# Designs tried in a protein design chat: VH-VL binders against Vitellogenin-1 (vit-1). Part 19

Target 1, 170 residues: Vitellogenin-1 (vit-1), of Caenorhabditis elegans (p55155r1310to1479)
Amino acid sequence: SVCKVQKNQIRTFDDVLYNTPLTTCYSLIAKDCSEEPTFAVLSKKTEKNSEEMIIKVIRGEQEIVAQLQNEEIRVKVDGKKILSEDYSAHQIERLGESDIVIELPEGEVRFDGYTIKTQLPSYSRKNQLCGLCGNNDDESTNEFYTSDNTETKDIEEFHRSYLLKNEECE
Below, E stands for the ipSAE of ESMFold2; O stands for the ipSAE of ESMFold2 at other seeds; V2 stands for 0.75 times the mean of E and O plus 0.25 times the DockQ between their complexes.

## First folded at step 15 (VH-VL; framework fv_cosibelimab)

Design k5 (from j2 with heavy chain S99A; at its last look DockQ between E and O 0.96; V2 from the best seeds 0.86)
Fold by ESMFold2 at other seeds, look of step 15:
Structure k5 (fold): chain C 170 residues (1-170), chain A 119 residues (1-119), chain B 112 residues (1-112)
Amino acid sequence: as target 1 above (170 residues)
Amino acid sequence: EVQLVQSGAEVKKPGSSVKVSCKASGGPFSDYAISWVRQAPGQGLEWMGAIIPIFGTPNYAQKFQGRVTITADESTSTAYMELSSLRSEDTAVYYCARAKYRGSAFDIWGQGTLVTVSS
Amino acid sequence: NFMLTQPHSVSESPGKTVTISCTRSSGSIASNYVQWYQQRPGSAPTTVIYEDNQRPSGVPDRFSGSIDSSSNSASLTISGLKTEDEADYYCQSYDSSTHWVVFGGGTKLTVL
């Protein structure tokens, strides 16, 4: 199953499409919400009216942040800029000048600065996933669970529940 | 203005536990790394561990494994550090500090919480 | 696992220049960024250098940081010393293998 974030739209793991205007605040895209979380994927816009995004992937004890800079993907691992020759040592693959794949414990995230594709096995952590990509349960009506695990039909309530609001972003 | 405000000083007996709070205001919390750093009287800085609140799984320095528990409450923007089985060597000022990334500089520090362990 | 070693104390006269070293025991000093913190008595530390050689806003340009790969060390240099620079100074880096923060032992700077 694949979740795609692009152009203020999200297509969830269960193939549900909805509009979500991401902001300059981070939003939780997908996370292992079990009792022992193994990964989280977050994203925000670089600027209010941009389609360009910053992605943050927390994977075990590593934190990977990537964004497009000077027409190339810039990657930080735990805050340190790394060279593309070192990507493989961090389970990151460069596909082109602006495309990367970041491994997850049971899947991967592909990112090019404008599109995020999170791919997980269809059986991976069913009903324990949370975030804007839904819970990957093969039921289109079930993936509207807010961050407090409340079912809703209100897309804006769902989206807002995963927004990491603070005084420095909008 | 970004602030980290910690709970007040505590006096504890050996063998007990202490839980120190760290409330963030005026800036980001949930995606930052929140660390706990202690300083015994006349000594240097010692990192104890950290948490990224939205992720929820803390990372601990080896020395404190099994005695420290670091948690966060996103709804109140508050991190906590609990240290158990206290002994006199644990007398120190305990700081919380935030970093944008796990390995980056601490840009905001709490005011510190003095914990005194005495029999 | 590595350690960061600093001199215990340094002193110098007002107007002069002092350099505080921070030597990494194993692995390359360049593997991760080095930060420097100033701590005045009774206060929390504050950052004076981050990412090896960058100054936060408000830190005077007489504070500078550098890396010397041949000696596997970082240095904090303070020129034009002022009496207000008397403080403890700590270097800090990150251990990628253990994922923990490492501080140096600290250096007491006295301005005579």
Scores: ipSAE 0.841, ipTM 0.923, lowest interface PAE 0.7, mean pLDDT 91
Fold by ESMFold2, look of step 15:
Structure k5 (fold): chain C 170 residues (1-170), chain A 119 residues (1-119), chain B 112 residues (1-112)
Amino acid sequence: as target 1 above (170 residues)
Amino acid sequence: EVQLVQSGAEVKKPGSSVKVSCKASGGPFSDYAISWVRQAPGQGLEWMGAIIPIFGTPNYAQKFQGRVTITADESTSTAYMELSSLRSEDTAVYYCARAKYRGSAFDIWGQGTLVTVSS
Amino acid sequence: NFMLTQPHSVSESPGKTVTISCTRSSGSIASNYVQWYQQRPGSAPTTVIYEDNQRPSGVPDRFSGSIDSSSNSASLTISGLKTEDEADYYCQSYDSSTHWVVFGGGTKLTVL
């Protein structure tokens, strides 16, 4: 099961399609929302009028941040810039000058600066996922679940519940 | 301006627990690493553990494993540190501090919370 | 994990230069960034150097940081020493193998 985030739309794990709500504030894309979370994927736009994104992947005790800079993906692990020869030591694969794959405990995230693809096994973490990518319950109705697991038909309420709003972003 | 405001001083008996709060305002909280650092009288800084609130799984220094619990409430932008089975050696000022990334500098510190443990 | 060792105290006169060392016991000092904090009596620490040699806004340029791989150490240098610089100074780094933050023992700077 795949969730795809790109320029103008998100396609969830449950194949629900809607316009992307991303801003310069981080939003929660996908997370293991079980009692013992193992990963979280966050993203924001680099600038208000840009299609470029910054991705943050929290994986166990590591924090991986990546963005496209000067046509090359730049990666930090726990705040330290990592050179491309060190990517494999951090379970990161460089596919090209602008593409990387970041391993998750069960699955992976592919990122090229403009598109995020989160791939998880179909039966892994079923109904325990949360975020803009949905809960992976194989239900593609017009119902959304907010960050407190409340069902709503209000897409703006759904989007706001995963937005990490603060005074320094918009 | 970004601030971390901690709960007030506490006096505790040995064997009890203490829970210190750290409320963030004026800036990012949920995707930052929130650490707890203590300083015993006349001693240096000692890191206890951290949490990234949106992630929710804390990590702890080995010395405190099993005695410390670090949590966060995103809705109130507040982090908590609870230390159990208190001893007189736990008398210290307890700071919260935030970092943009797990291994980055602490750019904002709370004012500190004095916890005194005595019989 | 590794330790960061600092001198216990240093002293110098106003207008002079002091250097505070921070030596890493195992693994390379360059494996992770080194930060420096100033702590005045009764106050929380504040950052004076981050990422080895960067100054936060508001920190005077007489504060500088450096890394010496041959001695496996970091240094905080304060030139044009002022009486207001009298404080405790801590270095800090990150242990990637344990995912723990590591502080040095601290250095008391006395300005005579």
Scores: ipSAE 0.828, ipTM 0.919, lowest interface PAE 0.8, mean pLDDT 90
ESMFold2 (binder alone), look of step 15: mean pLDDT 94; pTM 0.939

## First folded at step 16 (VH-VL; framework fv_cosibelimab)

Design m1 (from j2 with light chain W100Y; at its last look DockQ between E and O 0.94; V2 from the best seeds 0.86)
Fold by ESMFold2, look of step 16:
Structure m1 (fold): chain C 170 residues (1-170), chain A 119 residues (1-119), chain B 112 residues (1-112)
Amino acid sequence: as target 1 above (170 residues)
Amino acid sequence: EVQLVQSGAEVKKPGSSVKVSCKASGGPFSDYAISWVRQAPGQGLEWMGAIIPIFGTPNYAQKFQGRVTITADESTSTAYMELSSLRSEDTAVYYCARSKYRGSAFDIWGQGTLVTVSS
Amino acid sequence: NFMLTQPHSVSESPGKTVTISCTRSSGSIASNYVQWYQQRPGSAPTTVIYEDNQRPSGVPDRFSGSIDSSSNSASLTISGLKTEDEADYYCQSYDSSTHYVVFGGGTKLTVL
């Protein structure tokens, strides 16, 4: 099961495609919403009119932030910039100047500055997933669940419920 | 103008619990790390644990594991710290503080909450 | 699981320079950033140095931070010392292996 975020679109774990005009505020892309969350994936635009994104991956007790900068991926782990030679010590693999893979407890996130691919095993549907990538339940209906687990057919309400709006972003 | 505003001072008996609130305003909350730091009278700063509200799984210092519970409510931009089985040694000022990342500096501190544990 | 050791107190005259040390007990001081906080009596701490040597907006440039790998320590230096600098100062770092925040014991700065 793969969720893809690219060019203001999301293709969910359940293969539903829709528009999501991400902002400079973080949005929740995918999260383990069980009683003991093990990961969360967030993303925002670098600028209002850009297709470039910043990704934040929280896994266990670590926080990984990455963005493309001057055609090269730059990574912070728990707020410390790390060099590509140290990526493997943090379960991050560099595939090229602009490509990385970040391990998850059961899966991975691939990021190149413009595309986020979150890949989870099919058996992960036993866990309760939430976020803009959907719940990975093998349903492709147009019914969406907001952050308070309320079913809606309103795409804007769905998007808004996962937006981390604040005074410093727009 | 970013602020963290904490609940008022409390006087507690040994063996009871205390729950301190920390309300954020004027800036980011859910993706920042919210830490709790205490300071006993005349003593230094002691980190107790932290939470990133959107993630929801807290991290606790070993000393407090099993006694501290840190939670957050995104809808009210409020973090909470509950310390149970209070002893006189827990008398301290309790601060909340935020950082952009778990290992980053605390850029905003709450005003502190005095908790006094006495018989 | 390391400790950060600071002198208990330092004193210096106005206009002079003072340096407060922060020594890490195990592992490299350079493995994570060091922050410095100022705490005046009855007040919450405030950041004066972050990421080893950076100043937040509003902190005078007479405050500086440095790292010395050979002594495994960080230093806060305050030049042109003023009476308003009288406060407690704490260094702080992060332990990536335990994911804990670690504070130094604090240093009381007295401006004579």
Scores: ipSAE 0.838, ipTM 0.922, lowest interface PAE 0.7, mean pLDDT 90
Fold by ESMFold2 at other seeds, look of step 16:
Structure m1 (fold): chain C 170 residues (1-170), chain A 119 residues (1-119), chain B 112 residues (1-112)
Amino acid sequence: as target 1 above (170 residues)
Amino acid sequence: EVQLVQSGAEVKKPGSSVKVSCKASGGPFSDYAISWVRQAPGQGLEWMGAIIPIFGTPNYAQKFQGRVTITADESTSTAYMELSSLRSEDTAVYYCARSKYRGSAFDIWGQGTLVTVSS
Amino acid sequence: NFMLTQPHSVSESPGKTVTISCTRSSGSIASNYVQWYQQRPGSAPTTVIYEDNQRPSGVPDRFSGSIDSSSNSASLTISGLKTEDEADYYCQSYDSSTHYVVFGGGTKLTVL
């Protein structure tokens, strides 16, 4: 199962396509919402009218942040800028000029500054995933689950429930 | 006007537990790292552990494993630190502090909470 | 696991320059950024240097930070010393192998 985020659009793990106008506030893209979370993927736009994103991947005790800067992916691990020759020491792989792959406990996240692809095994954490990528339950319906696990057909309510809104972003 | 406001001072007996709260306002909470740092009288700063609220899995300094529990409630923008099996050497000021990333500087500190452990 | 060692105290006259060292016991000081905090009595710490040598807004440029690979140490330098600079100063870094925050033992700066 693959979830793709690009150009204000999300295709979920369950192959549901919808528009989401990401903001400069972080949104929860995908997370292990079991009782012992192992990863979370967040993203925001770099600027209000930009298609460029910043990704944050929390993986165990590591926090990985990446964004495209001057046509090159720049990576921080726990707040420290690292060079591409050090990526492998942090289970990160460079697959091109601007592509990186970040390993997850089961799966991976690919990012190039404009597109986020989160790939998990199809059986992985059925009904225990949460975020804008959905719960990976193999259902392609018109109904979404908010961050408090209530069912809604309101896409705006769904988007809003995963938005980390604060006074410093819009 | 970003603030971290902590709960008030406490006096505790040995063997009991204490739970200190840290409420964030005026800025980001859920994607920041919230750390707990203590300072015994006349001593330096000691990091106890941290949580990123949206992730929910805390990490603890080895010294406090098994005695400390760090949690967060995103709906109230509040982090908590609970220290159990208190001893007299746990008498300290307990600070919460936030950082943008786990390894980055603490840009906002709470005012501190004095916990006194005495018979 | 590493330690950060600071002198217990330093003193100097107003108008002069002081340097406070922060020596890392194992592994390279350059493996992670070093931060510096100022703490006045009865107050929470405040950041004066982050990412080795960057100043937060509002911190005077007479505060500077540096890294010395040959001694495996970081330094906080305060020039044009003022009486209000009298405080405790802590260096801090991050241990990427344990994912712990590490503080130095602290240095009491006295302005005579």
Scores: ipSAE 0.831, ipTM 0.920, lowest interface PAE 0.8, mean pLDDT 90
ESMFold2 (binder alone), look of step 16: mean pLDDT 94; pTM 0.949
ESMFold2, look of step 17: ipSAE 0.836; ipTM 0.921
ESMFold2 (binder alone), look of step 17: mean pLDDT 94; pTM 0.950
ESMFold2 at other seeds, look of step 17: ipSAE 0.827; ipTM 0.917

Design m2 (from j2 with heavy chain I52M; at its last look DockQ between E and O 0.73; V2 from the best seeds 0.00; counts 0 for: pae E 5.9 > 2)
Fold by ESMFold2 at other seeds, look of step 16:
Parts: C-alpha cells; sequence; structure tokens
Structure m2 (fold): chain C 170 residues (1-170), chain A 119 residues (1-119), chain B 112 residues (1-112)
C-alpha cells in the first residue's frame, strides 16, 4: 500500500483522494499507532505558497529531516547534517541529486522535495495506523478517524486533528 | 509564551518510586522532544532520557535503563518520569527540558522538582 | 559513548576575558553540535550558545563559542567579564551512535 502527498493532495493507503493544503506547521502523514510505535512520517511546507515540502521521519531511535536546497536533497539525522556518502550508514538511499529513499522498519518513504510516497506492506498493522494517510484497513467506505480515534465525515476536522501547531509556524 | 511546569517536591523512602510530571502551558508539545535531566546537590547535570510525544517511544540513558519510565500524554500536554528502586543517591532536583530536535539545545526548562530519598 | 571534560573552576577579573574548554574523549567534537548553558544558584540552566557558535536572542555578544578540531574541544569565551557572569557553565553534545545527550561536568566561573 502506498500513500502519496503532492500538490496539496493526498491519496491514502486505501486509495482515497482528497485535498489537504499543508501549512508551515508539521502534519502527521502516517504513523504506527500501536502500543509500541516504530515509525512516524511528518511533513510541512517550506513556505505558505510553495509546493516544496520538508519531511521528518522518526524511526526507532533516529529523527531524519530532509528538504530540497539548491537542487539537492539535504539530510539531517538527529540534527546533524550528513553527506550522501554517509546515507547508507543511516539506511537512506540516494536516487540521483534530488531523490531519496528512507527505510522504515516495514516499508519505505520516497521523497524528492515535492512528492512524498510512503509505502508499507499490504499486511501491515491493519487498523493500527493513523495520520492523514488513513488506517490502511481496505474498507470500501470513505470514513476518517481523527487523532483521538473518533470517526468523522468532515475532512477538515480530520485534517486539523493531525496538525502540529507551535509558536514558530502558521 | 511556552512554559514547562513541574509537580511539587517529594520525600521518598529507599526502595520506593517517584513519578514527576511536566506540563506544557502556552502551547502543545508539537513535534518537539522532552528530556529529563537531574542534578544532585552540588553536582552537575545528568541526562536521564527523552521522549518525542508525537512518536511516543522513549529513549533512556544507560545508567537508568530498567529503573526509569518516561511517558507523555498529548491530550493534556504532560510528560512524566518515573524512577523506581530509589536510593539515597537519587536525591536530586529533576528537570524536564524541551528541545526542537533530538540533537539540539534545550530551549525551555521546567522549574525543577526536588526529590529527597531518606529513611 | 564519549565524555565531555571541563575544568572544575576558572576565575578572572571584571573586564577581562575568560575561556572555558570542553574536551571530547572519543570521536570528533565536530560530529554533532555543542551547546553551552549558564546556571545560577537556585535556577534552571539557560542557553548561552547553541549549534557551536550561535547566540539566542537576549544573550550579549560578549559570549561566543568556538570549535577546535585539533584539540578536539569546544570553547565558551566571555569577554568584558561582569560580576553577573559568575555562575556554573555546562557544555553539552549529542552522541548519535547511542542517541544520548552528554553534558560536561560543569565549570564554576568566579569573577574576582
Amino acid sequence: as target 1 above (170 residues)
Amino acid sequence: EVQLVQSGAEVKKPGSSVKVSCKASGGPFSDYAISWVRQAPGQGLEWMGAIMPIFGTPNYAQKFQGRVTITADESTSTAYMELSSLRSEDTAVYYCARSKYRGSAFDIWGQGTLVTVSS
Amino acid sequence: NFMLTQPHSVSESPGKTVTISCTRSSGSIASNYVQWYQQRPGSAPTTVIYEDNQRPSGVPDRFSGSIDSSSNSASLTISGLKTEDEADYYCQSYDSSTHWVVFGGGTKLTVL
């Protein structure tokens, strides 16, 4: 299953397409919401009117942040800038100048500055995923669950529940 | 203005446990990390562990592995540190502190919680 | 899996310059950023330098930080010393291999 974020749209793991104008605040894209979380994927816009994004991937004991700068993806691991020759030591694969793959415990995230593709196995933790990418339950309904696990038909309420406001973002 | 407010001082007997709370006011935890740092009387700062509340899985310093439990409740913007099997050398001021990413400076500190362990 | 070693105390006269060192025991000091904190008695620490040499707003420019790869150390330099600078100072870094925060042992600055 693949969740795709680009151009203010999300196509969920369950193939539901909706508009979501991300902000300069992080939003939770996908997360293992089991009792022992193993990963989280967050994203925000670089600027209010840009299609460029910054991605944050939390996996195990590492925090990976990536963004496009000067036609190249720049990566920080736990706040330390790393160079492309060190990517493999951090389970990151470079695919050309502006494209990377970040390994997850069960899957991967592909990012090029404008598109985020989160790929998980089809069998992965049904009903234990949360975030804007949905719960990957193969249910034919278009129901959404907010961050407090409340079912809603209101896409805007669903979207707002995963927004991470702070004092530095809009 | 974001502040971290900790629970009050505690006096404990050896062998017991203590749970200290750290509540964020003026803003949620967001994607930040919360660390616990202690300072014994007249001594330096000692990092105990951290949690990123949005993620939920804590990380502990080796010295405290097995004795410390760090948790967070996003709905109340409160982090907790529980230290078990207390000894007299655990007498210290316990601080919570926020950082914007795991390797960054602590930009906000709680006021500290004195825990005294004596029989 | 490294230690940060600071002198236990330093002293200097008002108006003069003091430098507090922070030496990393293994691996490069440049492997992650170094932070510096000031702590007054009865108070929580406050940041005076982050990311090696950056000052938070409100910290006077007489505080500066530097990295010396040849000695594998970081330094906090305080020029134009004032009596209010008398405090404990801690350096701090991050060990990416263990994912731990590491503090130096602290330095008591006395302004005579």
Scores: ipSAE 0.604, ipTM 0.868, lowest interface PAE 1.9, mean pLDDT 89
Fold by ESMFold2, look of step 16:
Structure m2 (fold): chain C 170 residues (1-170), chain A 119 residues (1-119), chain B 112 residues (1-112)
Amino acid sequence: as target 1 above (170 residues)
Amino acid sequence: EVQLVQSGAEVKKPGSSVKVSCKASGGPFSDYAISWVRQAPGQGLEWMGAIMPIFGTPNYAQKFQGRVTITADESTSTAYMELSSLRSEDTAVYYCARSKYRGSAFDIWGQGTLVTVSS
Amino acid sequence: NFMLTQPHSVSESPGKTVTISCTRSSGSIASNYVQWYQQRPGSAPTTVIYEDNQRPSGVPDRFSGSIDSSSNSASLTISGLKTEDEADYYCQSYDSSTHWVVFGGGTKLTVL
């Protein structure tokens, strides 16, 4: 299953479409919320009125940040800029001028500066998911659990619970 | 204003353990790395390990593997470091420090917590 | 993993320039960014240089950092020394294979 983030919208792993006006604060897109988490995917806008995003993938002990700069995807691993010839050493694949795939322990994230596609296997009890992409359980009626695992019908409450607000962003 | 506030000084006996807290306020916590760094009297800085709270899996320096436990509680924006089997050479000031991502500079340091191991 | 070696102490007169070295024992110094911290007695460290040669806001421009690949070292240079610069200075880098932070041994700067 695939979660797609673009144009201020999210289509969840369970095929639920809703508006989420991402901000310049990071929001949690998808995370392994099992007892032993292995990855997290976060995103923010480059500017509040832009469709361009910055993606952060936390994978094991490693942080990968990518964004479109000067018409080319630029990647930092643990804060250090990585050239495209070094991508494979970090389980990153370049698919085109501005399109990359970042491997996850059980899936992948595809990113081109404007669209985030997170592809993960079917939901299981050991790989519970949380975040704005939902829980990937093939049930659209239980998609909106806040970060403290409380069900809500309030989309704004759902979105706010995954927002990492701080004083440097809006 | 972003701050890391640590728990107060402790006096411990050899063989016991100590747990130091580090509470973040006024800024981000979950997607930052929190490191623990100690400094024995008259000695340099020694990195003990780190955690990124949103991920939850700590990484430890080899010297401390098996004696240190680093945890984080996202709901209270608090990181913890527990050091077990204390010895007199563990007498030190223990700092927590935040970095934006692993490998970046520590931009905020806690005030330090003096742990004295006295027989 | 690797070690970062600093001189134990350096001293210099006010108004002069001092350079503190930080030599990496294995692997390239350029593989990861080098940071520099200042620590005054009784205080927590503060960052004076990050990402090899960048200054945080509020750090005077008389502090500068550099990398020398031929000697596999980083350097902190402090010009126009002031008595307030008397402190311990630590370099720091990161081992991306182990994800460990590595500090240098520290250098005591004495302003004569």
Scores: ipSAE 0.100, ipTM 0.686, lowest interface PAE 5.9, mean pLDDT 86
ESMFold2 (binder alone), look of step 16: mean pLDDT 93; pTM 0.944

Design m3 (from j2 with heavy chain A50S; at its last look DockQ between E and O 0.97; V2 from the best seeds 0.85)
Fold by ESMFold2 at other seeds, look of step 16:
Structure m3 (fold): chain C 170 residues (1-170), chain A 119 residues (1-119), chain B 112 residues (1-112)
Amino acid sequence: as target 1 above (170 residues)
Amino acid sequence: EVQLVQSGAEVKKPGSSVKVSCKASGGPFSDYAISWVRQAPGQGLEWMGSIIPIFGTPNYAQKFQGRVTITADESTSTAYMELSSLRSEDTAVYYCARSKYRGSAFDIWGQGTLVTVSS
Amino acid sequence: NFMLTQPHSVSESPGKTVTISCTRSSGSIASNYVQWYQQRPGSAPTTVIYEDNQRPSGVPDRFSGSIDSSSNSASLTISGLKTEDEADYYCQSYDSSTHWVVFGGGTKLTVL
């Protein structure tokens, strides 16, 4: 199963398509919300009027941040910029000119600056995933769970619950 | 103004626990790394561990594994450090500090919390 | 799994230049960024250098940082010393293999 984020649209792990405008504040895209989280994927716009995104992937004890800068993907691992020759040492793979793949404990994240694809095995974390990509269950596809695990049919409430709003972004 | 404000000084007996709070305001919290650093009287800085609140899994220095618990509450923008089985050697000022990334500089420090362990 | 070693103390006269060293015991000093903190008595530390040689806003340009791969060390250099620079200074880096933050032992700067 795959969750795709591009522009103002998200296609969830359960193949639900909806519009949600990302902002310059981070939003939680997908996370292992079990009692021992193994990964989290966050994203924000680089600027208010851009379709470019910054992705942050936290996995185990590493934190990977990537974005396009001057038409190249730039990657930081734990705050240090790394060169593409060192990507494999950090379980990051370069595909083509502008694509990277970041390994997860189970699955992967593909990112090219404009599109985020989070791919997990179909058996992965049933009902324990949270974020804008949904919970990856095979039941009804019109149910949303907010960050406090409350069911809602209101997409705006759902989106707001995963927005990391603060004084430095909008 | 970006601030980290810590709970007040505490006096504890050996064998007990202490829990220090660190409230963030005026800036980002959930995706930053929050670290705890202590300083015994007249001594240097000693890192204890950190947490990225949105992720929730802390990382601890080897010396403190088994005695320290670091948690965060995103709804109140507050991180906590609990140190158990206190000894007199744990008498120190305990700081929280934030960094944008796990390996980056601490750009904001709390004011420090003096914990005194005495009989 | 590395240590950062600093001199215990350094001293110098006002208007002169002082350099505080920070030597990494194993692995390359260049493996991760080095930060420097100033701590005045009774106060929390503040950052004076990050990412080896960058100054936060408000830190005067007489503070500079550098890396020397041949000695496997970082240096904090303070030129035009002022009496208010008298403080403790700590270097700090990050161990990518353990994911731990590592501080140097600290250096007391005395301005005579």
Scores: ipSAE 0.818, ipTM 0.915, lowest interface PAE 0.8, mean pLDDT 90
Fold by ESMFold2, look of step 16:
Structure m3 (fold): chain C 170 residues (1-170), chain A 119 residues (1-119), chain B 112 residues (1-112)
Amino acid sequence: as target 1 above (170 residues)
Amino acid sequence: EVQLVQSGAEVKKPGSSVKVSCKASGGPFSDYAISWVRQAPGQGLEWMGSIIPIFGTPNYAQKFQGRVTITADESTSTAYMELSSLRSEDTAVYYCARSKYRGSAFDIWGQGTLVTVSS
Amino acid sequence: NFMLTQPHSVSESPGKTVTISCTRSSGSIASNYVQWYQQRPGSAPTTVIYEDNQRPSGVPDRFSGSIDSSSNSASLTISGLKTEDEADYYCQSYDSSTHWVVFGGGTKLTVL
């Protein structure tokens, strides 16, 4: 299944579509919330009024950050900028000037600066996923679970619970 | 102003455990790497491990694997380091420090916590 | 899985220039960024150089960092030495294969 984030909208793993007011603070897009997390995907807007995003993918012992810069995707692995010819050594595929695929332990994340597609197998850890992409339980209900596992129909409460708010972003 | 404030000094007996806290304020916490670095008297800096709080899976230096547990509580913006089976050579100042990325410089350090292991 | 080796101590007079080396034992020094920290007695370390040669805000430009691929080393250079520069200095890098932070052994700088 696929979770898609673009143009301030999310289509969840369970095919629920809603508006997401992403900010310049990171939000948790999708995460393995089992007792032994294997990946997390975060994103924020580059600027308040932009559709352009920065993505952070944590997978096992690596941290990958990507954003569009000067019309090309720029990638950091554990804080080090890497060149596109080195992407494959880090399980990253370049699909074009501004399109990359980042491998996950079970699946992948595709990113082009404006769209995030998180693709997981349909069998992947049902009900152990958390974040704005939902729990991948193949139910298309309008009910959401906040970061403290509280059920809500309030989209704003749901979004706020996954927002990494601090004094340096808005 | 971004700060990391650590718990106070501790005196411990050999074979016991110690748990040091590190509370962040005034800046980002959950997506930064929080590391623990110790310094024995008259010695250099020694990295023990790190955690990115939103991810939750810590990364440990091999020397401390099996003895150290690093955790974080996002709701209180607090990281913890617990060191078990203490020995006299574990007497040190224990620092927490943050970095934007795992391989980046530590831009903020806690004040340090002296742990003394004495019979 | 590498070590960073620094001289144990270095001394120089006020107004002069010192260089502190940081040599990587295996793999290329250029494969990850090198950082430098200053630690005054009784205090936590502070960053004086990050990403090989960048200065944080508030660090004077008499502090500079460089990388030398031929000797597989990084260097911290302090020109126009002041007595307030007397401190311990540590280099630090990152091992991408083990995902460990690696510190050099430290260098005590004495300003005579």
Scores: ipSAE 0.802, ipTM 0.912, lowest interface PAE 0.9, mean pLDDT 90
ESMFold2 (binder alone), look of step 16: mean pLDDT 93; pTM 0.944

